# Ledger of designs, part 22: VHH binders against Twinfilin (twfA)

Target 1, 335 residues: Twinfilin (twfA), of Dictyostelium discoideum (Social amoeba) (q869t1)
Amino acid sequence: MSHSSGIPASQELISAFGSANTGDVRLIKVVIKNDELVVDQKLNVQSDFETDLELAHSVLQKDSPCYILYKKDDKSIELTGYNWIFMFFVPDNAKVREKMTYAATRGNLKRELGASHFVDEIYSSNMNDFSKKGYQQHKLHQESEAPLTMEEQQRNDEKEQGLFVGGGGSGMHVHGISFPVDSDASTAVSNFINKKFNYIELSVNVDDEKIIFSSSSNIDIEAISSKISSTEPSFHFFRYSHQHEGENLDSIIYIYSCPDGSNGTKSAPVRKRMLFSSSKANVEQLVTSHNVKIDLKLEINSPSEISEESIINELHPPKVEEKKAFSKPSRPGRK
Below, E stands for the ipSAE of ESMFold2; O stands for the ipSAE of OpenDDE; V2 stands for 0.75 times the mean of E and O plus 0.25 times the DockQ between their complexes.

## First folded at step 8 (VHH; framework vhh_7uia_1)

Design w3 (from w1 with Y57W; at its last look DockQ between E and O 0.01; V2 from the best seeds 0.00; counts 0 for: pae O 9.2 > 2, placed apart)
Fold by OpenDDE, look of step 8:
Structure w3 (fold): chain B 335 residues (1-335), chain A 123 residues (1-123)
Amino acid sequence: as target 1 above (335 residues)
Amino acid sequence: QLQLVETGGGLVKPGGSLRLSCVVSGFTFSRYSMAWVRQAPGKELEWVSSISSKGSWTYYEDSVKGRFTISTDNAKNTLYLQMSSLKPEDTAVYYCARDKWTSSGTYEDFDYWGQGTQVTVSS
């Protein structure tokens, strides 16, 4: 069950979006207020699609993130209503926590409204990108971009999921958000990489907005479940040394645990879950930046989901013996 | 002074219903997520349910899903737990707890608890 850690849409927002598909609304500005996605502003169609893009620009606030649901002039072929552009504005001066919350909620908003309604997405920290000119540039850029390699697509998908870790600086960047890493956490990662420990646990200090160290040890695979909290989100790296098909392997396993109240766990607050979720990619980068490949990534809500068997099955999926369709023996030719 | 006061506990037969209330004072109720936690005799504290400050999201432990409903009345500064289809396993002291997670985005854990109310489910 994809732990959608996003802030839920208000009924008003859902209704507003539905109505907009048949009405004269051009755009809906959406903000997070009191743990809900709510309608902040609606503007009606004034002109054509491109001209009205200036309306999007006009509703932006320089220091506050927001979403803009922007209705196109063309109707959807597959769905009832119009095609929409999803706009995500994240100004640089916004608070880090706000940036992360909005980033983590983006996917949820799309899902709740129907992801298929959105045929395009604009993500930017620059207000000018939410204009006619900005959109044109966006389109030009899309056309010029060579088909993204699978890796690039994954990266884009990760970006879309708010997990885009921007390049090599001391800070982990999610959508322009720098999340510093505590020195102890960095040391722990180094120790892990250098095989001083085969297990490390990291966390996020919400108050300090830092990735922090929790614990490190040398453990067996059977002990992993006991290291995972049933009440608090956490990150785990484990080096699994094992034999498979006669070969000695060191597999790196990355586990994000986030209790959701199922299977005897306690659900963390939504905002905390969102912050941790937004940090997944950054935390991953702590290890991968050392040219270490992660062989398995797991997202779990309960310690019970982790076992040696489950990990092995994921690392080494059993070869589905293609049941060779018994070719029906050719009926002996009637002589 | 911050206070949480639970009421509504009692003795009920299996299959019965109870409604717990928690009246809060000394803080802005609408700014905090709230939770119910229970402790059965000889057992550890068990999380039961949580609700956001605006009531937009609710969570339940698996054992109470479909039977319990958490809600709030901000005008009355009151947290509720409607319990139905009660089972002997639900016997516990039920505590109301304030979550440190506020609308400002700060979180740590539950910081305030009530005295608790006894719920006994017995034939």
Scores: ipSAE 0.012, ipTM 0.244, lowest interface PAE 9.2, mean pLDDT 83
Fold by ESMFold2, look of step 8:
Structure w3 (fold): chain B 335 residues (1-335), chain A 123 residues (1-123)
Amino acid sequence: as target 1 above (335 residues)
Amino acid sequence: QLQLVETGGGLVKPGGSLRLSCVVSGFTFSRYSMAWVRQAPGKELEWVSSISSKGSWTYYEDSVKGRFTISTDNAKNTLYLQMSSLKPEDTAVYYCARDKWTSSGTYEDFDYWGQGTQVTVSS
């Protein structure tokens, strides 16, 4: 269920954030250079938290995306140090591939630094949203809808590559890419729709930039894990015929696998991971355009994340707990 | 079906006080940020104050800070503006407005407006 971008945080960035969490740094501007997340600027505390928000505006470049890690004045009750705001600026006139790269990478950045440090998020294409007035507007609107969790925000962004739902300010869109579909991939989708096969695998040819066919077969659910590569990103559709509480069901399952080096997997080159990640929605649409509803979407980094038990638990969650509503206690720093 | 109705305007001497009310219907009041916006004679619309849907956050235009207080009563679906130490410069038609999620504080960023209530500060 987890997904990570292929662009890692540099050791310099990880060290700078750790030092800033207990030091005099107000903000760290982060950019992607040479397929790595690096520190571009650090600015020190000048005044109180709200007055210093003008510093965030001052480090933005009109045509270039960036992240800003912004330190508040209140201390964390859960961690040593202060609470932070995660800021993501993606101007509309940035290059399309650059916008896609930053959008696909933001979740990994937060995970590598420790998501618990970030108590608030501001995503916008408008430079003015990263200021004192922009922050005020963000807080005014934050109560209008429950904030998405980091994982929910990342899944929504990955599902809708041309649309991001940001916290506060103007919404932003990262335009998805649409590769042409090879004829044998189109045939495989038709065979899956017509139930000739209950399983297909699709891929992207990175040199030709097109969606291609990898394999099709009729399999049992126990065989899915063995079909998933530990070294290459891939897309899978499976029709799971099963019984639940006396009802016979045919559930359509869409799996995106992106090996990241965890659990014995090998990470693919960064460009390849980006092209596959950017293609998720377009591959999904190959099936959904035939009026087929996908009942479960899974994003994994290892074949070991897939089992009959894990699929059943996602399709038919146990009712005994309210998992999403109470993932952690309220934080006093928001009062 | 959606309606915003302002009341409480009137004529007052400098230094006086007024309380404006805005009763809303046709939407879930507790889910939206609300604002007061004013228009002085012959001038453009000016944002005055905003309040978040739960009341946790309030913001004011600089010239009214310390003199005006925005508040809500979610049980009555009512937005208030308590105005004190009124000045002739406060003379305007005052509108309540519903704020958009993706916008900040100006009348261009509001999707629904009341008809306004006149406030006149004159000797």
Scores: ipSAE 0.012, ipTM 0.535, lowest interface PAE 9.0, mean pLDDT 77
ESMFold2 (binder alone), look of step 8: mean pLDDT 79; pTM 0.808

Design w4 (at its last look DockQ between E and O 0.14; V2 from the best seeds 0.00; counts 0 for: pae O 12.9 > 2, placed apart)
Fold by OpenDDE, look of step 8:
Structure w4 (fold): chain B 335 residues (1-335), chain A 125 residues (1-125)
Amino acid sequence: as target 1 above (335 residues)
Amino acid sequence: QLQLVETGGGLVKPGGSLRLSCVVSGFTFSRYSMAWVRQAPGKELEWVSSISSKGSYTYYEDSVKGRFTISTDNAKNTLYLQMSSLKPEDTAVYYCARDKWTSYEGSTYEDFDYWGQGTQVTVSS
């Protein structure tokens, strides 16, 4: 059961979206208030689809993230109603916490409203991208990003190896919403990489909006479960030194623990859970940026989910003996 | 060497038609958006039309909508601009340009990385 870790949609929002599919609403601005997705504004159709894109721009707030559900003029073939564009605005000067919350909730919003209604998505930190011109640029960009043929990819790879062309990526690359990393956390990661410790725990300070250090130690695999909280989310890196099939291996295991209230755990507040969830990739990058490969990634609710056996099974899945299909003996040819 | 070569310009009477061609060498259209830009005497560069790399999307300046048609032949590596119902106001040097990014209305010179030498279009009675 994919525990929807996102901020839930209000009934009003759901109802509003449903009604908009048959009504005159052009767009719905959605914001997060009091840990709920709510309708902030609705605007009606004024002109054609492209012209009305300027309405999207008009509802944006310079310092606040939001979603805009934007109705197209064409009807859905598969669903009742119209095709929609999902717009996600995340200004650069918004609070990191807000950025993360909105980022983590994006998928949930789509899911709750019906992902299939949305035929396109615009994600940007630039208000100008939510305009007629912006949309046109978006479409052009989408077309240009068509998968390069293998040959083209090779050429690009060859060109990219030489010219650090400063990735002036089209402004639409939403700079990865990441919390800054505390110095102690960085040091801990370094110590882990340098094998001073084979275990580190990191966390997110929600108030300071930072990735912080929790603990480091040298432990055995059996002790991992005891290091994981049943009440607070946390990140864990563990270097598992073991032998497999006669080979000595150092496997790096990354564990994200997030109690959800099941199996004797206590669920953290939804907001906190979302912040941690959105930080998973950034925390992972702390280790991988040192050219360290993570061999196993686990997401768990309860410490009870971690055992030596479970880890080994994931690292070294049992070889499914391909039952050699017994080749039916070729019927002796009638001479 | 990357080259853009415009042809098809000339003198035409008001209401007439012209077809501009831009033959490209050194790169493939399928990867790049292309545009026509024009410059009238004493005026700034003006974006006229753009076409996406696959030809799925076409865009036009308001003044040429309904009169001009942009198209590509990828097999020939050629960009076209069919101009109809030409007006004296359409008199300009027309340039074929490769779009560095994805340029639409309001694009500036900096949005294009390669240009042809241009072809003169004169609409005069």
Scores: ipSAE 0.000, ipTM 0.256, lowest interface PAE 12.9, mean pLDDT 85
Fold by ESMFold2, look of step 8:
Structure w4 (fold): chain B 335 residues (1-335), chain A 125 residues (1-125)
Amino acid sequence: as target 1 above (335 residues)
Amino acid sequence: QLQLVETGGGLVKPGGSLRLSCVVSGFTFSRYSMAWVRQAPGKELEWVSSISSKGSYTYYEDSVKGRFTISTDNAKNTLYLQMSSLKPEDTAVYYCARDKWTSYEGSTYEDFDYWGQGTQVTVSS
């Protein structure tokens, strides 16, 4: 096995942590400098443990990874002194080499200081996660089950009405509350069902909280991504006429797009995103109530997630050759 | 079909109490953290309280801490908000919301994925 040297903790850091473990220090910011883990900043207790979490946010630099050793208010049962939270901030825009160095050094830092001091860990690329709000979110999610894997999500969706796979979306089919539907939106749905158009876009009027019509047309699959806004949430239905294994198919595709500020998109206000999210099931029902099966449901955050290739792969996943995949024994993974 | 239905709102005098209920259906209630969010007339949405999926952790906005209590009853698929010592400033539409959970990164209170229609709470002196 290759030997990892690790970056050692400075004497200053070891001494500072030892003193802080029983003293009045709230946090120690640790960085790597000249191949050594050093104290960058040390802040004292100002208030209770949760209120002082804003101090952790205050010591972050937006482009630079760091560790924060954060002291709680409760004393350790097993050790002298207090319990600590180990925080690791690794911003997305940090240099790749820095990210790798800090990731590789994390375990050694905890071991040199005594891993049993750290009763919780927070790892994030988002500065806001190292705050009172971020800590609360961390605790709220610690008990939740892990998100479904793609395979688990596919099996679950296959048992639901249609396929639903999307970036940043839920792993289950969803329905919301019933909002009123504007008459021209109802007409557009009818025209889509009657095949007058193969594409429609629907929206929600935020002030009136009702489903409204945006546009309809006849397009090819290559044009779908250009119809999807990078700034506004929206709903789309598309009828994709194609051949698969010699069979002519008309597949109904339902797309919910909600730009969230990632991938070059602009996030809409929270209330608007909530109204659109709550309408997903009602919008779906506009079509399914006419005994029309939706063959693919997509939830996306950016128009770049849609292409003919991505749609075909979701509608008709490539078949895995199970017999050939198991026809040769695996060799040992060493050498 | 996923549904979140709030009830229990009404008109109360300052100092009074109300208990809001949110009955959920169409998802495994115990897998998700839940929240109450409110909107006063002419104001932006304000997070009120959250509870973890197993109930081990509860959190409150500072102005309601000590007056409001969030809880769940898994047998009834119901989220509650017990409100006491109500003030005129608590007047708002109260929404039940499901917190989005995806991975170790990126979750915030601004990314709730399902909401109810809301229930009106009015505290009038």
Scores: ipSAE 0.075, ipTM 0.639, lowest interface PAE 6.3, mean pLDDT 77
ESMFold2 (binder alone), look of step 8: mean pLDDT 79; pTM 0.812

Design w5 (at its last look DockQ between E and O 0.18; V2 from the best seeds 0.00; counts 0 for: pae O 13.0 > 2, placed apart)
Fold by OpenDDE, look of step 8:
Structure w5 (fold): chain B 335 residues (1-335), chain A 124 residues (1-124)
Amino acid sequence: as target 1 above (335 residues)
Amino acid sequence: QLQLVETGGGLVKPGGSLRLSCVVSGFTFSRYSMAWVRQAPGKELEWVSSISSKGSYTYYEDSVKGRFTISTDNAKNTLYLQMSSLKPEDTAVYYCARDKWTYGSSTYEDFDYWGQGTQVTVSS
């Protein structure tokens, strides 16, 4: 599970959202409690979705941020269930720490619940924006250039960077400064691409501001955890050869490991962590520039987060059994 | 090529004011949240302020609250930090950074691009 730096959703919340897609729930108010996203309140459908927006207003607290998952009246064409509006309320008087936590968790919440369910997003510090009138204004002022999701941003950045990779030296730009890639690191990447090794570890020399080579080997998936430091940030590329549904697959896995001091790890200095974080995209580009697709990207804190099972689950998410829509039994024909 | 360039730093007396600018190129500025981070001599990096992509949300470190103001000019692809009532403890290199989160302030790990920084010195 790509441990997004965000607060995880409780099982109750996930279940509640799922049930709401088939039930009479109009909105779910979500709050952060005890480092978990939890259901604070659920309200049922009272009227049409525009009229019921007043319900959203009624559940807001003046000094406390929250999320509101708001169900529309129209159903999704692509997904089972309804279309939803993601509402993010952040009052001005809220504590800074709280604002930050909620802001950092927003993307994670959408991801965990399924981002595609949300066809619109409303964010505001003003309670009045979470009303019928507010919604109408929102629609009128919907800027053609909606902010991109993190994933979309990354993709866009990658595309833009890819266009420039052709001409100038393999310099990774961190801090407005291009981090040169050490020759050994370049060689390691080449060896990885050429299948000389199925695993490579790269690092950043903070003092020299260079991407450097750490190690390369041929390993099994079970050995990956042992290659990841619990005290130092690092980059890992692994080619996972495996069978799935009768097909032989070579999946490329990119792992960024950055210990933060939790779960038995030791946090690296903040500066170092920042440099590594800023280098993630550039390091990724070292491999993708060779026309190699990365199939899985993981960000982890500790080696314990990596297992064969976790990787397989990410690569091959279990097919959500499409609950066969119970075909309404055909009304017995009135003879 | 993505670039962040800070300007506006300098020497100022205690109680004075400075306005920092960060000019962005290589990406759609209005789609990203931005942040200011500073590093004093011999100290760790310190988050100062963040602004959401649309400017709807602003966040400040407690030590600068009421004195600093973060803002953006999308037409100029520029991030600003208005600093007032400056103190010697505000002496640092100030960095502009891009936040990968759409609306939020994030931890340092969420900043993916940084400028070279601009020196701010507050001294009598």
Scores: ipSAE 0.000, ipTM 0.232, lowest interface PAE 13.0, mean pLDDT 83
Fold by ESMFold2, look of step 8:
Structure w5 (fold): chain B 335 residues (1-335), chain A 124 residues (1-124)
Amino acid sequence: as target 1 above (335 residues)
Amino acid sequence: QLQLVETGGGLVKPGGSLRLSCVVSGFTFSRYSMAWVRQAPGKELEWVSSISSKGSYTYYEDSVKGRFTISTDNAKNTLYLQMSSLKPEDTAVYYCARDKWTYGSSTYEDFDYWGQGTQVTVSS
């Protein structure tokens, strides 16, 4: 029977998925070819479920989206057969049309195969998320709540930790300690707020444990990546002037960069990373204390994680492309 | 300000046991996954173990599987590492760390807050 819309699954794919519980298939790579979901590759069980996750990594192409149907080792309680993980890889450097097509087709694929087979899902633009380490990170984060704003997090932590509040000056409040800020850094923040510059970089003097000024300038969004050190932690504020849906916007972007050795970077010493990480809240407060809303906060490990496309997608997530419904003419009957 | 304080390190003979504690303050402990990371003399940092915010998932570096157990007590805002069958190669400074929440990537194993560390020395 025909489904309501979308790119259909091939009979080969439906048959391969149905057969996987009988054979020793570990994964099925699925791609879209000629407006159809097809099997691109199948790999067999080699080891346990978590060790075999490296097979999922091995079938990815760095610039092409795909789905992976990945079989776990445990059997379903509700269905005959095994539990599965639905994986959706959409690399940042894929063509926009491909990204939209795969995003719009994801639900149809799951529906045609039987959504109840899939007990977990991994959606990512990064190949490394489809590995043993990536899976472990996914599970670790699955129970976590979305990050709160720094102020909200501090209030919740105080509530859960208990607050020391004083009547008549006898209480202790351990959350009120602020970092020293050098005068040049304060001036740079003021210049950013007053729109004299659209970009500032701040740092921490490790010896003095205070927030210091690094640089300021007027740049375009393509220059942000080149401003970010691959060896030193740093803080960045950027005012991104752009147009969205006919409205002119000045979006304030706060970036904390902490190189960790990935993507050609060097990991900073642990004490330095600690000092910079502990300063994030105070650095953010330098700007927010002027009643300025930060529209996007990013924590990155490499300058390669920042591009115009990635910033636009975070600020203005693409709307899911819907398949165009055929318009059928409606005519009144002849009178 | 966020703070992580490790305790429980010390000198122990090979085959012995030790329990590390990490008391946290300044954030909602039950919202974040936590980890232990160690640094042996003259070596790079090595991830040891991680636990999800509700404790449902635990992961261990291969050399410590079966010997170390990570756990939490949310009522006390405390992370634990129970170490058993200790070996001289376990000698290191052990750090408590909070897992990083990153919008641009979910594959980078990294930590945004760290303790000062506690020394564990396994020696005859």
Scores: ipSAE 0.028, ipTM 0.634, lowest interface PAE 6.4, mean pLDDT 77
ESMFold2 (binder alone), look of step 8: mean pLDDT 81; pTM 0.830

Design w6 (at its last look DockQ between E and O 0.25; V2 from the best seeds 0.00; counts 0 for: pae E 6.4 > 2)
Fold by OpenDDE, look of step 8:
Structure w6 (fold): chain B 335 residues (1-335), chain A 121 residues (1-121)
Amino acid sequence: as target 1 above (335 residues)
Amino acid sequence: QLQLVETGGGLVKPGGSLRLSCVVSGFTFSRYSMAWVRQAPGKELEWVSSISSKGSYTYYEDSVKGRFTISTDNAKNTLYLQMSSLKPEDTAVYYCARDKWSSGYEDFDYWGQGTQVTVSS
């Protein structure tokens, strides 16, 4: 049961959204109040959907996150009503707690309202992205293969490289949450890069909101599983020196472990999980900023998910033997 | 080295047509959204039109909508701007620009040297 740790939608919001599909409402601004998703503002259609995007901009608050449900002009083919754009605004100056809460609730809101209604999503910390121009840029960039912002590139890289091979949890990258790195953690990363150690473990101090050092060592691939906690989330970097097809390779493996209570693990508190999840990209950047390529990214719940075999299979996927299509023997032509 | 080279500008009478071309080199053309921007004398740079890398999305400034058509030929690494029903107000240096892959305010990271378009009776 995926503990939807998200804030529930109020009945008013659900009703408002339903009504908006047949009414003149252009957008619904949604905020979290008293541990409930509520309607903050509704604005009606004034012009075409692109022009009216300026309305979305007008309802944003500089220091407060919000959702905007934005109705398009085209009707859904699959559902009754219109197509919608899901907008998620998270300003950089917002409180970390708020950012986390909104990030964690994003999926729940979509689910409760019907995810299929939303044909597009805009997630940004920049108010200007919620405008006609911003939307157009968004669409232009969606087709661009070039890595968007380092963050978008990372996201695309993460998507394309399928690097985070693990459970479907939509890694809610909370944009804009950067935690300071403790000096010991920085030193550990340097030691890793300089090959003093082939393994480092990093963590997040929840109270101080800092990336911290946990441990470093030289280990074999077989020992990785034993280094991963079944009760606490953590980050791991491992340099896997091995031979493949006669070549010596040093593969860098990045593992994010987050126990969720399944498969014999103990679930970490929601806040802790959110904090770690939000730190994944930042932690990765600690290594990649030194021009080190990460060859494999894994997100796991349990130490049991990590084995030498599993890692090798991901690094070096077995060549799918092209099943030689057995040429069906040509039916002997009736003379 | 990344290069954008505009051609096709010139003098035309009001109501006339021009076709601008921009040949790009130094990057994979098909991966980037492209744009035309223009600058009239004494005025700021003005966005004219954009096209997505696959051509699925085209956008135009309101003043040129219905008169200008942006297109691409990926095989030729070329961006085009077909201009029709030209007006004196369209007089400007036209620049080919690569759309910046960032959420920032700057829309473009590279542009050409520009080609002069003059609409005068």
Scores: ipSAE 0.643, ipTM 0.883, lowest interface PAE 0.7, mean pLDDT 87
Fold by ESMFold2, look of step 8:
Structure w6 (fold): chain B 335 residues (1-335), chain A 121 residues (1-121)
Amino acid sequence: as target 1 above (335 residues)
Amino acid sequence: QLQLVETGGGLVKPGGSLRLSCVVSGFTFSRYSMAWVRQAPGKELEWVSSISSKGSYTYYEDSVKGRFTISTDNAKNTLYLQMSSLKPEDTAVYYCARDKWSSGYEDFDYWGQGTQVTVSS
């Protein structure tokens, strides 16, 4: 994940950055060509630093990762020259190997140019985040806490900080890549899809950065709570066969458990929690990529949050609908 | 229960000043970015100004820069918009809104019922 690729900055790039630090350059677009970090474009100052942010947007290509070294208007207190923003654009549809190479090279680029020059960072897969409005959003949310997927009173500070710092949604340990899936985990998913088992547990080997298989079995819903660790993060898929209003149903339930030290649990190490949290979507896709619909997704901090009653109430709310407050939707124009 | 209540609107002559207030309840005010949004008669909603949760960053729509000031008082759970040098084009219903925590900008998940501001000779 966070490892150096060994790709060096070209002499041209180092010289261009040094000159730009005291000159009239607003931004330098950097790409990797022939295993070297090179200057792709340079654009000069046109206006103030915020207005010129549209220049950063203008140099992006929707399918290609890049870095942008973006000069602010204020001078560094510690160094000669100006303060800079380090921008890393990683579009979702870029090639996986290319995304990994750029993610692995980011730290070396900053080190070779002098990390102290960069007073802010914007990492995103969304081109619009590299604009005046995108920058404003970045600053507005930089000190805010993201809402939890649970009630705000039960929040996990490290989880919120990861969402906020990650800009457009990626965690700091995942820069546009997915962990490889071990063959045993792939086999377990296939066996779950084909109904050989109604329950599987998956995990992440944090040292090898792989999604791995933990267990599979056929269990009753009452046994799920006992299968969930109170000390380790984990992912679970369960097929709940039950009867509701005279009909036999098979409901697919996806559970992400992340013990945080509440309700008698022990908090897992922060790095482990971040790696598991960043893997939620990839693990979900292991099942949904087989044209299987997940009927209920749960994120919990303790096995005590899961029971047959809680699952039934989520799958089949009471017939008399409550008038509960919902989040108001945005008021978009034409959809 | 979550509520946003705007007050302080009224009739004012061009060049005058007005201060809008938005009192919030039902969430930790100091943890969220907040905004003012307005709607002139027959027009779509228009973003006016935003402020970060700790007040360190403020942003304004171009036509109000230098005339409007957004601020907060965390002790009173209140968002303010100080409006000066008012023009007839500032006539609108003004809403306070909470920024939706998502990747989008100008996405708001809660707003008040609004307060009318009318600038007329």
Scores: ipSAE 0.043, ipTM 0.642, lowest interface PAE 6.4, mean pLDDT 77
ESMFold2 (binder alone), look of step 8: mean pLDDT 81; pTM 0.820

